# VH-VL binders against o27280: the designs that were tried, part 498

Target 1, 266 residues: o27280
Amino acid sequence: MDSMNVPEVLEIKRIVEESESVKTFIFSWDFRREVRPGQFVMVWDFRDEKPMSVSLIDPVRSEIGISIRRVGEFTDRVHGLSEGDLLGIRGPYGRGFELMGRDILLVGGGIGMAPLAALADEATARGMRVDALVAARTADELLFLDRLEAAGVNISTCTDDGSCGFKGFAHERLLTLEENHDMAAVCGPEPMMFQVMRILDERDVPAQLSLERYMKCAVGICGQCCLDDTGFRVCAEGPVFWSQELSRVREFGRYRRDPAGRRVPW
Below, E stands for the ipSAE of ESMFold2; O stands for the ipSAE of OpenDDE; V2 stands for 0.75 times the mean of E and O plus 0.25 times the DockQ between their complexes.

## First folded at step 23 (VH-VL)

Design ug9 (framework fv_marstacimab; at its last read DockQ between E and O 0.92; V2 from the best seeds 0.89)
Fold by OpenDDE, last read:
Structure ug9 (fold): chain C 266 residues (1-266), chain A 119 residues (1-119), chain B 112 residues (1-112)
Amino acid sequence: as target 1 above (266 residues)
Amino acid sequence: EVQLLESGGGLVQPGGSLRLSCAASGFTFSDYYMSWVRQAPGKGLEWVSMISKSGGYTRYADSVKGRFTISRDNSKNTLYLQMNSLRAEDTAVYYCARLDDYYYFMDVWGQGTMVTVSS
Amino acid sequence: QSVLTQPPSVSGAPGQRVTISCTGSSSNIGADYDVHWYQQLPGTAPKLLIYGNSNRPSGVPDRFSGSKSGTSASLAITGLQAEDEADYYCQSYDRSLRGSWVFGGGTKLTVL
């Protein structure tokens, strides 16, 4: 078994409070082990283990960041940690984003902006023009705005309550934007991604979308993250999928499987 | 040395099928988009198809859409072009080419393989 | 029939300067997509000659140069040599064709 599959106990170097419910945990990272935006790591708090997207990739500082939203018992425990505390990290896993062209559109919702923020850094460093549509329920839930702005990203915001930017959902805002891009990267609530994908497909904009599914092994052997009909394993063939691939995934935008394997509607 | 080597060309009847292969060497195959470009005898270059690094995204020229399928096996460093329902106008030298994902140029070309569709 | 338009042929004497034009439209070159040039010697596969409008890959002599303006691009060859006799193709990307890689019709360069 690859040493990559053994959790490495790492010290939390820094904690960045992104919002009231989201923290970014920074770790020292040996970049001899490459990591790509869109890939995820398994975070182990010595009691439980959860997949988390990498939100920061900094080879200069030899650091990675993992942004975690407080949503349950595991994340509650993690959010209780302090700088200097330890976590187990194994990975990275999965297929990350591919960059294509010179102009990229990022569409993110909530914590879905985590992997997109990392992608934005890579894209801007490459010299690409990056437009980002950042969506959240409310203004205080919009993530990484300052970071994206500092990177030179052109930001459009939308909020459900209209507290910042366009009042409405991401796909509604997207409909008001006429410009097409060479490609798009999408991550957020699956209903959002589903609607966004439809619009992008109609516009013939190549799109990649990052899916979230219950994940156990992260190495493609347990099958718990398998998508119906296709046999795609989110941990192996994903979590980043091209829209062309997702067009074959019946469950996309409709339901997911819970830890017991039951269908859970969105 | 960076190299692409096509194979699988030949004579086929109209309506027939042919599968082209392109063996890549000298570079990390999985890090590159790939493309097929064809050239009819005495004619110019025509883009046929492209495929993403992972193989999850493909595009086709209208002239071959629905008939041709591009695919890749990164574990074998091989690009494929499945050609079905071949027509006389598909007669051409078929080149596999490494495609730049930023500028959209093709910097590495194979020697080409000749496909002749004739009764 | 080609999306990009090139003169079918150009000629020049050794040592002369020749120019090959490539005319596109607002959906390709005019949409600020880069133009690339390929040289195809007789009986050989195309070779990338110019990329990104004006950049030369390693091994390409500086007597080859490219430029782009508006909806057109141009390949210039100075100090024309016998070995330059070949077909030259411009290539770009067109977003109006569901995103397609497009070539010019090719220009046959004859060295007199």
Scores: ipSAE 0.940, ipTM 0.964, lowest interface PAE 0.4, mean pLDDT 96
Fold by ESMFold2, fold request of step 24:
Structure ug9 (fold): chain C 266 residues (1-266), chain A 119 residues (1-119), chain B 112 residues (1-112)
Amino acid sequence: as target 1 above (266 residues)
Amino acid sequence: EVQLLESGGGLVQPGGSLRLSCAASGFTFSDYYMSWVRQAPGKGLEWVSMISKSGGYTRYADSVKGRFTISRDNSKNTLYLQMNSLRAEDTAVYYCARLDDYYYFMDVWGQGTMVTVSS
Amino acid sequence: QSVLTQPPSVSGAPGQRVTISCTGSSSNIGADYDVHWYQQLPGTAPKLLIYGNSNRPSGVPDRFSGSKSGTSASLAITGLQAEDEADYYCQSYDRSLRGSWVFGGGTKLTVL
């Protein structure tokens, strides 16, 4: 809808400290604008606008939550806000996750757990068994563990430094997990997602992966979020893609692009 | 109210091609996984293919893999089956069916369209 | 060709009870995938009759019932009526066939 392109100024209702570097900002939301796990919104601080994943979708309370990692000037400013302060929100945009079957595996790295936490809520609400592999650099950066546990999710953890759970990368931990899922959903650093996708493809597990690319318009007309080889626009045809769709994309897991369009290593 | 209507069946020579269409109405088409199921004359039901809500994930029975392509156009509420390199054993009534993504049943079926491969 | 095995035919007199079996394997029914049943009247498309092993969709009479045990399932029809004369198919999902939807071979029910 054209009305989705105009930011709505919303009051921050509640702030949840998820970690030292991640906060979840909760807003009242009119669910006539439907929101699906895996979709994103553009968050406007009246100076700049950035895409952010929706991590909480609660139609009963008419609330959404947006989880934001502090990584630069924009997110530093947003992290400095308090309850009652205002942000502009436009969206939602993009394609969300599709559920299938009764047993789902979630694999999340860092802030990538945000959209997967929303998906876990939806999956458990419809009666699915949910396993989550939650990855981070250190124990302090593991996200949403209490929330996932309260929802009945079976959690496995891994940390690069071994401070919690398995010491190593998510795909290494995945090799030690049981392979008995109807589908998987993956979100995190793209190199991690590529390695996880390789394992899931070998196991014939249908997988959906959420990609991040530079975004400007969020509706697919500016071309800034396009993938090599296919012309898929992450903001329109994604950000969630099936692994079958990504098999045609050479750049996935190999490199990324800066705002000038130059290839840079992951 | 809720209905699926197949079309595009007919007589085709072996090695030929045919494209089936399935028009959906009375429900939000893009909210559902879809499938094709076929039934050879006097025989039982055989699953052919499925497609996800977005169209980004597809599966095929081994008997048709590499020859058939399922697709959908959600803006037209239409499911398609492109059938290439047709063989006599592909002769069947082809049904379009709505696929439940949790239980994996098929609750809405079209009337079917007949495909005959013969020379 | 059928992954699930059904008897080719069953028969019964009006008012009687008949059962139709559906036998699978450890990769489908035995892996706790649900069994669904379809009725196909002559010259018509299949109609969902039972889903999730034992649930009846709206409009299906309670004289139709389903059950599942181990690697097998059963459709029971009580109070048999002439209109029940049809082909009946069971269906499940098989994980060892790279994720395939699988049907039984079908059972022709004859009302005597």
Scores: ipSAE 0.821, ipTM 0.905, lowest interface PAE 0.8, mean pLDDT 90
ESMFold2, look of step 23: ipSAE 0.808; ipTM 0.901
ESMFold2 (binder alone), look of step 23: mean pLDDT 94; pTM 0.957
OpenDDE, look of step 23: ipSAE 0.935; ipTM 0.962
ESMFold2, fold request of step 24: ipSAE 0.810, 0.816; ipTM 0.900, 0.903
ESMFold2 (binder alone), fold request of step 24: mean pLDDT 93, 94, 94; pTM 0.955, 0.955, 0.957
OpenDDE, fold request of step 24: ipSAE 0.939, 0.940, 0.940; ipTM 0.963, 0.964, 0.963
ESMFold2, last read: ipSAE 0.803, 0.815, 0.815; ipTM 0.897, 0.903, 0.903
ESMFold2 (binder alone), last read: mean pLDDT 94, 94, 94; pTM 0.957, 0.956, 0.957
OpenDDE, last read: ipSAE 0.939, 0.939; ipTM 0.964, 0.964

